# Designs tried in a protein design chat: VHH binders against E3 ubiquitin-protein ligase RKP (RKP). Part 11

Target 1, 188 residues: E3 ubiquitin-protein ligase RKP (RKP), of Arabidopsis thaliana (Mouse-ear cress) (q9siz8r82to269)
Amino acid sequence: KLHGDLDVSVSQREGISVVHHGVGPPIVGLEEFSICGDIRIVKPPLVLESLALFSSARANACIWKGKWMYEVALETSGIQQLGWATLACPFTDQKGVGDADDSYAFDGRRVSKWNKEAEPYGQSWVAGDVIGCCIDLNCDEIYFYRNGVSLGAAFTGIRKLGPGFGYYPAISLSQGERCELNFGAYPF
Short names: E, the ipSAE of ESMFold2; O, the ipSAE of OpenDDE; V2, 0.75 times the mean of E and O plus 0.25 times the DockQ between their complexes.

## First folded at step 5 (VHH)

Design b33 (framework vhh_7aqx_2)
Fold by ESMFold2-Fast, scan of step 5:
Structure b33 (fold): chain B 188 residues (1-188), chain A 118 residues (1-118)
Amino acid sequence: as target 1 above (188 residues)
Amino acid sequence: QVQLQESGGGLVQAGGSLRLSCTTSGFTFSNYAFSWFRQAPGEEREFVGAISWSGGSTDYADSVKGRFTISRDNAKNTFYLQMNSLKTEDTAVYYCAKDRGYEPYDYWGQGTQVTVSS
């Protein structure tokens, strides 16, 4: 499963590609080299805190077919933008997940969904909540869950991507916000 | 427009050194990771090295570990590849990339030729 260069290996199943930097079995986790801003891993592997005013990161998993979900356990209740982004989505000190056409986010602090523009969506969240982030490329839809309860379709008709492209789990966190990422097995 | 431009390539004898530079514009330099890739004649593009947005982490292909060093200068919006103990096998066109270089073609430089002779 070596892909295109000697230092990078890829494990693929139909609909998901996991990019592994180095040797060993590929594991879904945070892509360190995607980090914009300052994200500290507070507790390995995936309890994260933003130390910068606005920080963003992607996972090392590319979704290009099928229906997939990851979860975010909220340690804090402030501004976090959680969802999906392509590699082309710009991460800056002011722009993150949901700020470009090729990214989609839910923010339960402001009770909004983001795809370049904000619209009301979902429910206010509290520390201790688990947010499910689901993408369904069979239907071109994105939807979110709060503690296992569906919040409904957030986005329909999501941007279609060409061969070789896909969506990555992606997060943006305001300063001091903390969460735990969970990339686990699910029934999809 | 996002722009990346390599410089510093050339002809060098085996055992010599070269320093490549990648100058950038059109984005906030300090917010991004950067990478170097290379492509030898008739071969696929190969990862060489990367530096994280903070400069706190670097990663290298096994073939260049201990010989090449990647660094960055946020004040100059520039990052570098210091190449020491060059081998004929290092002959390639070297490309700089924004992030790990997993964006196809969008944030790549034009390339700079490095030729190492025996």
Scores: ipSAE 0.000, ipTM 0.183, lowest interface PAE 14.2, mean pLDDT 81

Design b34 (framework vhh_7aqx_2)
Fold by ESMFold2-Fast, scan of step 5:
Structure b34 (fold): chain B 188 residues (1-188), chain A 119 residues (1-119)
Amino acid sequence: as target 1 above (188 residues)
Amino acid sequence: QVQLQESGGGLVQAGGSLRLSCTTSGFDFSNYAFSWFRQAPGEEREFVGAISWSGGSTDYADSVKGRFTISRDNAKNTFYLQMNSLKTEDTAVYYCAADRGYTSEYDYWGQGTQVTVSS
C-alpha cells in the first residue's frame, strides 16, 4: 500500500472490493500496475493484446467471499492462461496465471488446467469463443465455461485466504494474443 | 540473449542413424513447444517433427514417421531428433525451432546443421 495516495478510491460490495484510480465512478477493469510484460488496450475499455512474449495482469477487483464470474471473449485462439490469482502470485516474462500454487488457470489452446502443474481439462477453443471464469468461495471451487456450457469443476479445495486477502481475475497472454474482458459494470 | 544451437549433424551412410540436439538458453524451456524443420538444396523448408510443451504429444511428417523420434529434456534445456534408417532423401540442413503456439510464426530458430546421407 502507498501511504498518502489521495487519488485512490475503494468501493465494496459483499464479497468484492474494487480499487479505482481517479474521480469517476468505480469500474472493474485492468490494474495497470499489475502488468508484467506488455499489454496494450487496443480497443477501450478492455480489448487487450500482448506485445511481449508472455504478459500477465490482474483486474482491480478482489474477491474474498461468495460466487463470482467474469468472461473473456477470445479474439485469437493461441496460448492464454485465464483464471484467478492472489496478489502474491509472481508474474515474470516466463511465468503467469496458473504457474504458482496461489493461482489457477484454464488454457484451451493446450486443453489444460494449471495450478503449478498442468493436467488435462476442458476443450480446445477457437477465436470467437467466450470463456467464463467462475470462483465459488462458499465451496472453494473454480470452474470454467465455454460459450455458456460448463466444462466441469477444474479445481476443488482451493486455498482459503486469511482476512484482508482474496483472489483477483487474472490473465496471461502469449505474444499477439487478443481478448476482451467482461467484468460487468460496477453499480453505485 | 535467446539462443538455439543445433549439433550432431554430419555425413552418414544410407540405413545409418544420427541424433541431432538443440541446446537452448535465454528463455523458459518448459513453456515452449519444439519443432524440427529441414531444407534440401533447391527446395523449400519443410516440417519434420514437433513435441508439445508438456511432452505428451508428438507430430511427424509422413516421410519420417516410424524412422524419426523427437524428445525433450527439460532439465538440460535441450531437445533431440533421433534419426534412424536414414535415406539419401533425408539430406538437408536441419533447423530447430521453438514456439509458444500463439502465432503461425515460430518465436526462435537455430542456425541449422547439415545432414548428408550417402548412397
Scores: ipSAE 0.000, ipTM 0.110, lowest interface PAE 17.9, mean pLDDT 80

Design b35 (framework vhh_7aqx_2)
Fold by ESMFold2-Fast, scan of step 5:
Structure b35 (fold): chain B 188 residues (1-188), chain A 118 residues (1-118)
Amino acid sequence: as target 1 above (188 residues)
Amino acid sequence: QVQLQESGGGLVQAGGSLRLSCTTSGFTFSNYAFSWFRQAPGEEREFVGAISWSGGSTDYADSVKGRFTISRDNAKNTFYLQMNSLKTEDTAVYYCAAGRSYEGYDYWGQGTQVTVSS
């Protein structure tokens, strides 16, 4: 028998499914097998840095009903695309969150919202800012916050998904960008 | 003034090796990530390989994995593409590029021709 095998389990609460790669209660965190490029956890549990030119990853939590939020504390101010993506969203060395129609992102470096196409949205960010990423599937809307202040609805009429599909917290970071993910500040 | 200059291209027999160099000036070398691209006759420019600003990560196109190696020398403001087990399909103009973000590359070299003969 192989010692040190990881169990894979799924825990569901209303509107959220969490994939847990271990024994014990499921914890929302980075889905390491989703990483495209090179994202390192530079300080556990969730201070991340991109070591590749452009890196993307999703969390291990699937949102399929209700209203959910996570936060990103920026340790650098460069290009980061923060938001929500399905499992089908392509992650490549040039494409990440917000670059396909099944993903939605805010980038405060370029003051833009992304859903395939860029449009002006939000405010310039600086290192030390906390960005809130909210999805509301009751209204089919995505909102962003800067230091607790709403930037308004970024996306309305977001794509409806079929049974078994949902949106994941997802990030894309240009080289050297660093942030901390926080899934405990709100309902998950 | 920023400059990227390729060298080391030329004619080589299939199965041979070449090392391309890209010498840079006019910017802080250690702040940049570096990549190689190539463009074959009648084809689009394609990605070949990349190295991060720290040198801690590299990435390669599937067609060159195991044959090509990218490296950097911060003391010399130069980065390299070691090309082994060359195939006729590797014939292209090779371009070096420097960038800080996924928006594309801030700076490009003028290109160096690599021709692999059977």
Scores: ipSAE 0.000, ipTM 0.109, lowest interface PAE 19.1, mean pLDDT 81

Design b36 (framework vhh_7aqx_2)
Fold by ESMFold2-Fast, scan of step 5:
Structure b36 (fold): chain B 188 residues (1-188), chain A 119 residues (1-119)
Amino acid sequence: as target 1 above (188 residues)
Amino acid sequence: QVQLQESGGGLVQAGGSLRLSCTTSGFTFSNYAFSWFRQAPGEEREFVGAISWSGGSTDYADSVKGRFTISRDNAKNTFYLQMNSLKTEDTAVYYCARDRPYGSEYDYWGQGTQVTVSS
């Protein structure tokens, strides 16, 4: 029962109903059932901390066409793998975003991009930086930004696994790392 | 320069115990998972055990489950293989290896340390 609440949104994904409570339009947020490890919401709506040694999660927004971006404001500068993953990407205590063919990540601590294998990419990040994570399915490209400045194309020819495919904003955090997720709408 | 170096090998009696160490340098230890392998004379290199980069999970070959324990000490940049109830068939050169964080790939190996179980 939901008594005295101003707004309650219910979203359905894969037959699972998720209840969101907020003021205003439906909120893009963290998909609770995607969480591997242990993630604490330090400050609502979406300041997160990894309490487990390695934690991963997907957002509740599936991108299968067009151009989309979300932002991550870093509260710490350690290992975080930020980007995009399909539902088929396995999340374990050793594997997260960037560890499978259908998963793409930027890690500014190690100055690397990950798609199963690491390659040098980007810049070292510091606490306070805002990292933009952009996927463009019109061009099949993934781009990252640091404080609004493009780091260039990270991945081209991104994998599409069939008619039911889709990419989710996804993050992996080592223990003690903190960030704030800010989900942008499709901009144009 | 990345280095892995085994120590603690030697001669031990069947039923005895031995602890191997793998000391590392030249990289951030906590970013990697690690494995132990062994190779007996005339045989292929065999997986023994692995520990995740968080230390939260371990995996072992069936032949050593219940007898061997892998652990890590991030403050010392070192990981260990505690070998109990040793058998003559455990005689081998033992190698430590650095796993790539995201796969069953190994990019750096130690030189190996001989373990000989007598009788």
Scores: ipSAE 0.000, ipTM 0.121, lowest interface PAE 16.6, mean pLDDT 77

Design b37 (framework vhh_7aqx_2)
Fold by ESMFold2-Fast, scan of step 5:
Structure b37 (fold): chain B 188 residues (1-188), chain A 119 residues (1-119)
Amino acid sequence: as target 1 above (188 residues)
Amino acid sequence: QVQLQESGGGLVQAGGSLRLSCTTSGFTFSNYAFSWFRQAPGEEREFVGAISWSGGYTDYADSVKGRFTISRDNAKNTFYLQMNSLKTEDTAVYYCAADRGQEYTYDYWGQGTQVTVSS
């Protein structure tokens, strides 16, 4: 068993900071300490299932400059809120990505974009779809893709953050929803 | 326009069974998770059980686990609480609730149905 001390590695390039807790090179993955609710890794490395009624998590990558994307392969078609959140975004059993001013989400089950309030956006999704989640801090925009096809700008004029802060890939899943995270789409 | 309506409550002897129903209208039933809560006299409202959007997952309070079963029927826009081996301490007003996981509180609530278990 691990002796309890943190072994941390940090990779910081212009626009992205990655924190890896453990041995080996810094890689982008799920930040276990961010998990609210109950998320099980069904298939390593990153096929996830929500076991609680509502679960949320962030990646260990902080985006503070430039244009970056990650992908989510849907294994189920129910409610999932996929996008970007700051460290200050509250994750609770009722609140997740898209429920606060400092988070932005796409939900293809309800065909909506979320930034505190819901507005119509995008297309209905089905199991097997791949959702691209893109943030462009050069233009202060967030946009989504469905199977490689752009759904247009979801959010413009996104909140600018002070020094030392950034946006993290972030997801919220209702109970029983499953997806696979892919962080290999950095950079554009 | 949205409504949740409980039915099936009443008086039952300890050891007996009741099935509560919650019929819904005004929203797309399959988009919601559903829960049952109860409130005994002089107590706070407590969680009883929940069923996920897909129906593949259920949760129960420890006090009812093994005795109560939650289920849903998407074709009827209705979900149920099957209550078996009822105890006097199960006496409460039972509320149905709908939640999509987006709000700080459950999106929609029924008005409640009384369940009274006599010794």
Scores: ipSAE 0.000, ipTM 0.167, lowest interface PAE 14.7, mean pLDDT 81

Design b38 (from q10, 16 letters changed; framework vhh_5c3l_4)
Fold by ESMFold2-Fast, scan of step 5:
Structure b38 (fold): chain B 188 residues (1-188), chain A 123 residues (1-123)
Amino acid sequence: as target 1 above (188 residues)
Amino acid sequence: QVQLQESGGGLVQPGGSLRLSCAASGFTFSNYAMSWVRQAPGKGLEVVSDISWSGGSTTYADSVKGRFTISRDNAKNTLYLQMNSLKPEDTAVYYCAADRGLEYYHSDEYDYRGPGTQVTVSS
């Protein structure tokens, strides 16, 4: 089903200005059939650990338009690539979010943004940080936040396929890395 | 209810060709982006190819680019994958998948993939 134009609202959390799609954020989970590698749920609903050398997954929600954000609370500080991917982005035991031109990731361990190529971006992260992953399809931009503070625009002119295609919240974790996903089921 | 049924898989020699079909029902096929996804023995899922709702935009995994062609017939509610120059590495179960749109993320009953069709490339 193609979704028509949707109303967008703005909310505030700890100084961050976020535009939400509709009245509030939808309840979203991991798409289990998207999982490449081995991801363990350490604590329900969404505290995750990678048991394989490199594991990737998409959320079960496709973002077709508007401005959306999800958060990742880091329980470890190692290599994690957090962001957005289309269905076409290949997930393998060595490639994940940000390793193809149709995906976009922030990695605070390497202080880099990834869209096939790595470029310096952002700040080093530590365990306990909350990383905000924001996509704005009204202007085709992706932004990241650390503990509610904007790290600036990471990507502009992001790739957009035809009607019915979109971007999924997506993560890739190296072995032993742990995080908690928040898609709006709890306060941001 | 979403129903996707793949067909056209089988045993083929290296360098051969196969055409996969996916019959869709239970949703307005022409409103959805579609994908072919595969799983090789002992491996994770790989998205092979995507096609927009109109057929105007397509993407391919680097492993199949130049060899595979995705297409759709919206009048017949059917998705196709033409596979040429097949390699042993293409051996996998191939799944037809509907793009999981916003309205489906609240449904535990949404089956975004069909049961799959086996493709075996062997001499």
Scores: ipSAE 0.000, ipTM 0.107, lowest interface PAE 16.4, mean pLDDT 76

Design b39 (framework vhh_5c3l_4)
Fold by ESMFold2-Fast, scan of step 5:
Structure b39 (fold): chain B 188 residues (1-188), chain A 119 residues (1-119)
Amino acid sequence: as target 1 above (188 residues)
Amino acid sequence: QVQLQESGGGLVQPGGSLRLSCAASGFTFSNYAMSWVRQAPGKGLEVVSDISWSGGSTTYADSVKGRFTISRDNAKNTLYLQMNSLKPEDTAVYYCAKDRGYSEGFDYRGPGTQVTVSS
């Protein structure tokens, strides 16, 4: 699927801003300051496990124009909410991706899509599945894929919050859930 | 406001059966995954079973797999748990829960229904 890549290393491109404070090219990864709960990197760079009852994090890549995607390889099949969140989306021990108007998530354990409220969407997932998370700001739509197969448009008319708005790859994991984030696994 | 009301608990002998019901109101029931969770005396909460919004996907804790069956009737806003081959270790308060993706994974809006398995 050709929707756009989030690379491990990103040169400056229109529609994406990578936040970093180091020397060298910007690299897409977890935004450490976004982490709520307790997320362990079990295998660098991006195999993650939640150690708290509910943990959430954003990537350090802000998407504000164009069509972009990232993938999540599921190491476990329990409750995980995967998708997109603005900087303003609250992360607490009870709220994560999909629990506010400006965040959008797919949860294949519950076969639901989340934007403040749950609605039916998608398919049940199993450990070993690869979930594609796609945002299209040209059409204001969010799509999910399971093992390369489209699950259809999950959200349309997605919210834009004025100047400086943007969406970050974002995940929420219940305790013990494990996944690998991929920002550039598949070339064009 | 979300309202969940469990019923159907009681005292039963080992090997017996019970059917729990949960009446839901205050939200669009057919749009949410639902769960049954339990708490045995002196133990933590255990998620017993989950069911997707449509009823097409279900999961079970290993402790109850093959003995319990979760189902739902979206037209009646009702969740069910059929419990067969009950064991003393199934003794617990059973709660119906609306899944929200929070740390609890549920809201415990119902008061629960006591299930006691004893001779």
Scores: ipSAE 0.000, ipTM 0.156, lowest interface PAE 14.8, mean pLDDT 80

Design b4 (from q10 with N31H S57E; framework vhh_7aqx_2; at its last look DockQ between E and O 0.59; V2 from the best seeds 0.00; counts 0 for: pae E 8.9 > 2)
Fold by ESMFold2-Fast, scan of step 5:
Structure b4 (fold): chain B 188 residues (1-188), chain A 123 residues (1-123)
Amino acid sequence: as target 1 above (188 residues)
Amino acid sequence: QVQLQESGGGLVQAGGSLRLSCTTSGFTFSHYAFSWFRQAPGEEREFVGAISWSGGETDYADSVKGRFTISRDNAKNTFYLQMNSLKTEDTAVYYCAADRGLEYYHSDEYDYWGQGTQVTVSS
């Protein structure tokens, strides 16, 4: 876990808390301390490539109320698991977003949704696609979009978290996969 | 619940063949990559071969390449290891393993494991 050795600032508004390490105002972005594996920023601000066999990371934004979305622009079409994870979700060299019951992912390479186990969901994706990752805590649902078109509800009855806990935008990429993250998406 | 069960092991003479099967239940078979591992007496578990979730890619340990073939049958929720030209050094307990379909398979951090089946190759 995160503990008190870091220079931290926090911005909180209803439904979202942003943790920013260091100098400047809180900004939604990649939480570098969350990275498992090896992720390179190949093009600023947030074009990412996995250099390890399997790499995972969280954003620095905790969603605990309301309806929120972020986008992932795919630069490659291989295995990527995109969605939402709690702070406690384990990231290892084999396990990432969607591989534990406190995380939820869409994978358009295998046309599957992941919450510990896989089920068919969505459509095959191609390089150039934009994947929307939406969480609606009013209804306890997670939705994905492909190029602005809804793929339907992926998960319903998602695990309700206690006070002080929330879901983070989170991604996992196999070796060589590339994407661009966009956290400027608005709540629906 | 998830189960993996090996079958097809036994005693065979050097130069012979065996086909191992791993029958699975409790998950969506077509979404998983599968591997075979083996453990000889007094040794650590070692990788033997793997097949990707799509079946489009296979990988083998150098010691078995050209002799062993891995395959999968999604309709039967079963995957196989065809072992040809068996050597006494192939004597081991063989384990099947399933993973969520990652590209690389040499890690022993697999999601699910079978109980193992004994293969004994006599000279």
Scores: ipSAE 0.031, ipTM 0.468, lowest interface PAE 6.7, mean pLDDT 84
Fold by OpenDDE, look of step 6:
Parts: C-alpha cells; structure tokens; sequence
Structure b4 (fold): chain B 188 residues (1-188), chain A 123 residues (1-123)
C-alpha cells in the first residue's frame, strides 16, 4: 500500500496550490500524470506539441481562491482548447478541456468557448498570438485575452470548489498543434 | 471504439435521388466536422462535401454543387448526404469521414473513416 504522501506544498500565494514532486522550490509546470494522449516537450520546459489525435494536460497547480492568469503562445493556430479544468474532469482521447461541467475552454480556431457545449466567443487566432487565460474566483468568471486585449467574459457563475479542489490550467491540443505555456515565468 | 457506418447506398437511375447516412459512435459528435468522399473504380478518392462542426458551413466539390446537400443531426449522431439529380459519373464507393479540424479537402487529415457504401447510378 504505497501511501505516497502527496506533499501538497501550498504555494506562497493564497488560493493557489502547487503539487510538488521531489526536491526544490515548487515550480508550476505540466503535470505529467495528467497527460492524456501524447505530448512532446519540444523545448523545455513548456513548449508542447501534440503527437496524438487529441492530447490534454493540466498544470501541477490549481487555484481555488483569487485570480490567476496564464498565457499560451500559439506556435500553430489549429484546434486547441485552452482554459481551466478541475481534477474531476476526465481527459480521454475524446474529451479535453471544456468537455465537462467544471471545465472551461476557449478555442480560437472555431471562435468558440466550450463548457460541454460550444458557444460563439472571442476571435479567430493565428500563429504567434498570445492567449491569456484568466480565472477570477472573486467574481466567479473566466476571461480570455488575445494579445493583451480582452475578449470579454467567457464564463460566469463558475462553481467555487474550496481549498485543494481548484481549477487547473489545462490545454487540449489536436495533432500537430504546438504552443508554449507561461504560468508566470515571464511577465504578463 | 470509434465507429462510422455508412448506409443508404444502392442502385439508382440517372436523374434519381439517394440519401446516404453516416451513423457514428465512440466520440463526441458535436465536436467534429464531417465529410463525404467517394472513390470510383480506378480513380483516386475525391472530396464530395463537408459540414462544419457547428453545422453552419458547408462546402461541396464543384462536380456535385447544387445537387448534393450535407446535413447533420447531433441528436442522432448522424450526418447525411442527400444526392439529387444523380449522374452515371456519381457511381462510386462513398465514404464518410470525421475530423475536428476545419480543413476538409485532404483525405489524409481526417481522424476517422467509414467502411464505405456503394452507389451505382445506371443510365
């Protein structure tokens, strides 16, 4: 019975929890065990490419209080679903970010937002665009940005889940899609 | 397991109509765009038409434009090819295909394919 003590080191920021594996300061990155599909790290640490038809992953950090934004620099402009998901949201070969109740995504290729169903939202994106993914649990809203310009509130009334049960940055990439994730290593 | 199954093929006289169906399972129907392809004997597989994931856009090969119509029924996980004013040159095996993408014209980009259904148009 390997009771792996998941030392959940609570990040210094209130409302954000980083799952720390191993030695050193907790760094927000991709949670390897969350990966469904096949994601290649093209350039460490966070330039990603999907090799499978549909790949999904979450960060190793979640937010359950406050506001958090991460950025996705698009190297390709195909079908990507970018946003937020809880641990309860299943990733499969068919399901990614935005395909469950507490999962929310923006897809600029299809100019849509996803929460189980799609609705029109945002603008078409192109390669080189930087997509901001913002969650505000003070207002229970999710916003997306394109190159620093707000696309408006995508989702409102998102559920508050409590400490330790937060929303994770999450992405789904179609085959061949590439992006770079920025969880705070670079200034926003 | 993902499945696409064509039905509705058969023999029809020139000028007649036929409706093909592609019934799908194993994936989220609403997330995918759908296309029809056909392959005549000795010919390469060619694009017939496509319908977007939202159903808001359709595109057709010039050879079938105005005669063929593609539609989708999300509730039934089925999409269709209505073929009117059929010609002998429309004789082929018709394949349905599914993809998340928005680029319809290249067969190598599609994630999933049906087994095909024979359509024969007699003079």
Amino acid sequence: as target 1 above (188 residues)
Amino acid sequence: QVQLQESGGGLVQAGGSLRLSCTTSGFTFSHYAFSWFRQAPGEEREFVGAISWSGGETDYADSVKGRFTISRDNAKNTFYLQMNSLKTEDTAVYYCAADRGLEYYHSDEYDYWGQGTQVTVSS
Scores: ipSAE 0.578, ipTM 0.801, lowest interface PAE 1.0, mean pLDDT 91
Fold by ESMFold2, look of step 6:
Structure b4 (fold): chain B 188 residues (1-188), chain A 123 residues (1-123)
Amino acid sequence: as target 1 above (188 residues)
Amino acid sequence: QVQLQESGGGLVQAGGSLRLSCTTSGFTFSHYAFSWFRQAPGEEREFVGAISWSGGETDYADSVKGRFTISRDNAKNTFYLQMNSLKTEDTAVYYCAADRGLEYYHSDEYDYWGQGTQVTVSS
């Protein structure tokens, strides 16, 4: 196993602290001013629902080094785009995570990965599934898990970023979709 | 604003052909599945054909299969219905529809609709 002062992951099953490899508050949540459409927290801390036809948001923390994972517990199984975006990624009523250059998403309803264009990837999802969304900046990869089982590398050769500008957890939901986000408040 | 506009309708003799177009604006065309529906006076709207958001799948109502072909042109933000071997039973108002939520449906639960274009087939 690898460990060391301030430059290594804690473990494969734990998220990386944003204090060392990123920027953000001690308790990670949604950045309210990033919301496009209409996303509401319907059950604290982070059970979300989209009330608009298409809604997007990003977390209020990011990383630019190391490896980080967050989880999405699906309450519904329709179209959602789950993944990672930079601050430069625009959110509009037509574009969300995975629809622009510096954003990357998995959608288990359409069984596709998205970075401007779609490609087949992953498995169909159902309500109750837990989707792991992982970024590995040691290998410049993004990959996803379904219920603890890897779906394989979705994206390779992703652009490395530096301090102050990193990759944020980000999600887009079609109307009526619900999910619960876990940025490390619960054990992985 | 999202807009779908049909064109290419009109009067045609039985056995003839028409090509309908649905020109779209106000959304990212490549993210949507598209369908054609039709409605004769006093009848319910019925499914005619559909094309998936990726373009990899098409489907048709039995009554038009082999005679009608749906296609999409992402560069022009337009999708089409080529109607060949037309029959008087094809007379209807034809509607285009778009849906981001699903590949396509045979039901008329689509998010966006055009206003329709009349096709009249005379014997």
Scores: ipSAE 0.012, ipTM 0.425, lowest interface PAE 8.9, mean pLDDT 82
ESMFold2 (binder alone), look of step 6: mean pLDDT 79; pTM 0.811

Design b40 (framework vhh_5c3l_4)
Fold by ESMFold2-Fast, scan of step 5:
Formats: sequence, C-alpha cells, structure tokens
Structure b40 (fold): chain B 188 residues (1-188), chain A 118 residues (1-118)
Amino acid sequence: as target 1 above (188 residues)
Amino acid sequence: QVQLQESGGGLVQPGGSLRLSCAASGFDFSNYAMSWVRQAPGKGLEVVSDISWSGGSTTYADSVKGRFTISRDNAKNTLYLQMNSLKPEDTAVYYCARDRGTEYFDYRGPGTQVTVSS
C-alpha cells in the first residue's frame, strides 16, 4: 500500500494514469494500484520506505520502444531489487522485480542480477549511491550504473513477447529500506 | 537557516500526560517527513515516532504504540507529540528531527527534557 498523501503532491496527482509511447507524462510517479506490500512516502514525491517485509511497485510509465533510464538514490544499503517489469510480473509478499521471466533487477546488496534466477553481477552498493537503471529496446539490453559508471550489460535478448508487452520502472524493497526515485533521466 | 525548537517537556507523574511541540523554520516544512527521537540517560537514540510530510502516514516504536500520537500542522510549521499513560521508562530528552529519507536525520532541535517520576 502507498502510505503518503497523493492529494497534496502535484506530481502524484498527475502521474497516476497509464502512459503510452512518446516522451511519457511530464510527471512520472508510482502507480499506486501496482503496489504490493506497504510503501511509505517519506518525502514527496518519491523518497520511499518499505514498511512490509517485501514491497514492490511499478511506475506509471510504460516503455515499449527506444532507450530509457531512471535513477534510484539509495538512502539505505540493504536488499533492494531495482529494474524493469512488465504488467505480467507477479508482485507478492515473497516475489518482486526479477523473480519472474518478464522482469529484470539488479541487487547490489547481494551483488546479483535477477531474471527468475540470480547470477553474479555488478558491485556492492552503499547508502548514498545512485543506481541508474537503463533499458534499450533498440538492442534488447538492460544496463545498470553505479554513480554514473556503467556496470556493463546485465541482460541481453530481453523478452518482448506477451500480452501487455511493455516495461515499467519497478522496484522491490525489503523492510526498512529507503530510496529516492528519479524519473527525469529518460534519454532518447 | 534550518531551525527546530522543542517545547512542552517537564516533570510528570506516572500515568500522566504531556504534549510536546516543535516549531520549525528555515525550510519548507510541508515537504519533509518529521520524527520524534529520544535519548534516555545512559542510552542511545530511539526513534519513537515518524510522520509523513502530509500527516497521512505515521509510525510508532513498539514501546510507545497506543500511548503516543504524532501530528503536524503544516500551516503553522509545527510538529506535535501527545504523550499519554507516561511511564518512568519514557524519561528522556526528546528531540524534533527532520527526516531526509535516510537512516540519518539531517537536522535536530536542542531537545526538551521529559521526566516521569513520583
């Protein structure tokens, strides 16, 4: 659940609709109805804390063509799974971003990439790091960055088939983990 | 200049009540989550309660849940803590703190002493 005041935040009020191909909405935010678990907005619009053992959410922007990136500023260093998920990716109290074949995540606490199964990838992260999450649908690749430095291609040949195809910025946070989402980094 | 100033502390008997206030200035109060943090003699800091920027979400430490209520008035730039059914274990200096969205608070007031004793 989203534990924050959507009535006062301009970005949250305008960013709750499903978007389609183009520049996206001028304001990208969390899709409230995507939330599994409990997420508190610590500071509007997008400084978040998980209040449940495992919480997951998608943004309201659907990426189905081109190259796009968003950033996550880590306020804590524990388990977070950050990346991309389709609408078909199930969010449960035990499963989140990277736990199904239609989702892809980086977890710098466990130094792993997730697409149904975990594989070693990337670097350990610390509080204060900024993690870039990039999807390139021209090449069918997903890349992650730590403080502007590329960690290399995490996933290649990403899935494009399925009803409701399109990837959403998506996050999963263990209890007590905090981060700030920045959706203003959408290169063309 | 960010300023946080607590008031309302004092000596109270077990079972009594106190209301703490924190006057905030120097920043857009309505855009920050706020916390009440306390430090008992000889102990570390304990976060007793948090409130979202709008007041729509609150959390409480298990030690104070059901007894304390956090609230805010964004028009007055003021944070409150209503403390009921006070126990000797609640004796501490209480600090108003601005929550930056990290595990650390970036600004804290000078504190107000609460003593629960007969």
Scores: ipSAE 0.000, ipTM 0.108, lowest interface PAE 19.2, mean pLDDT 78

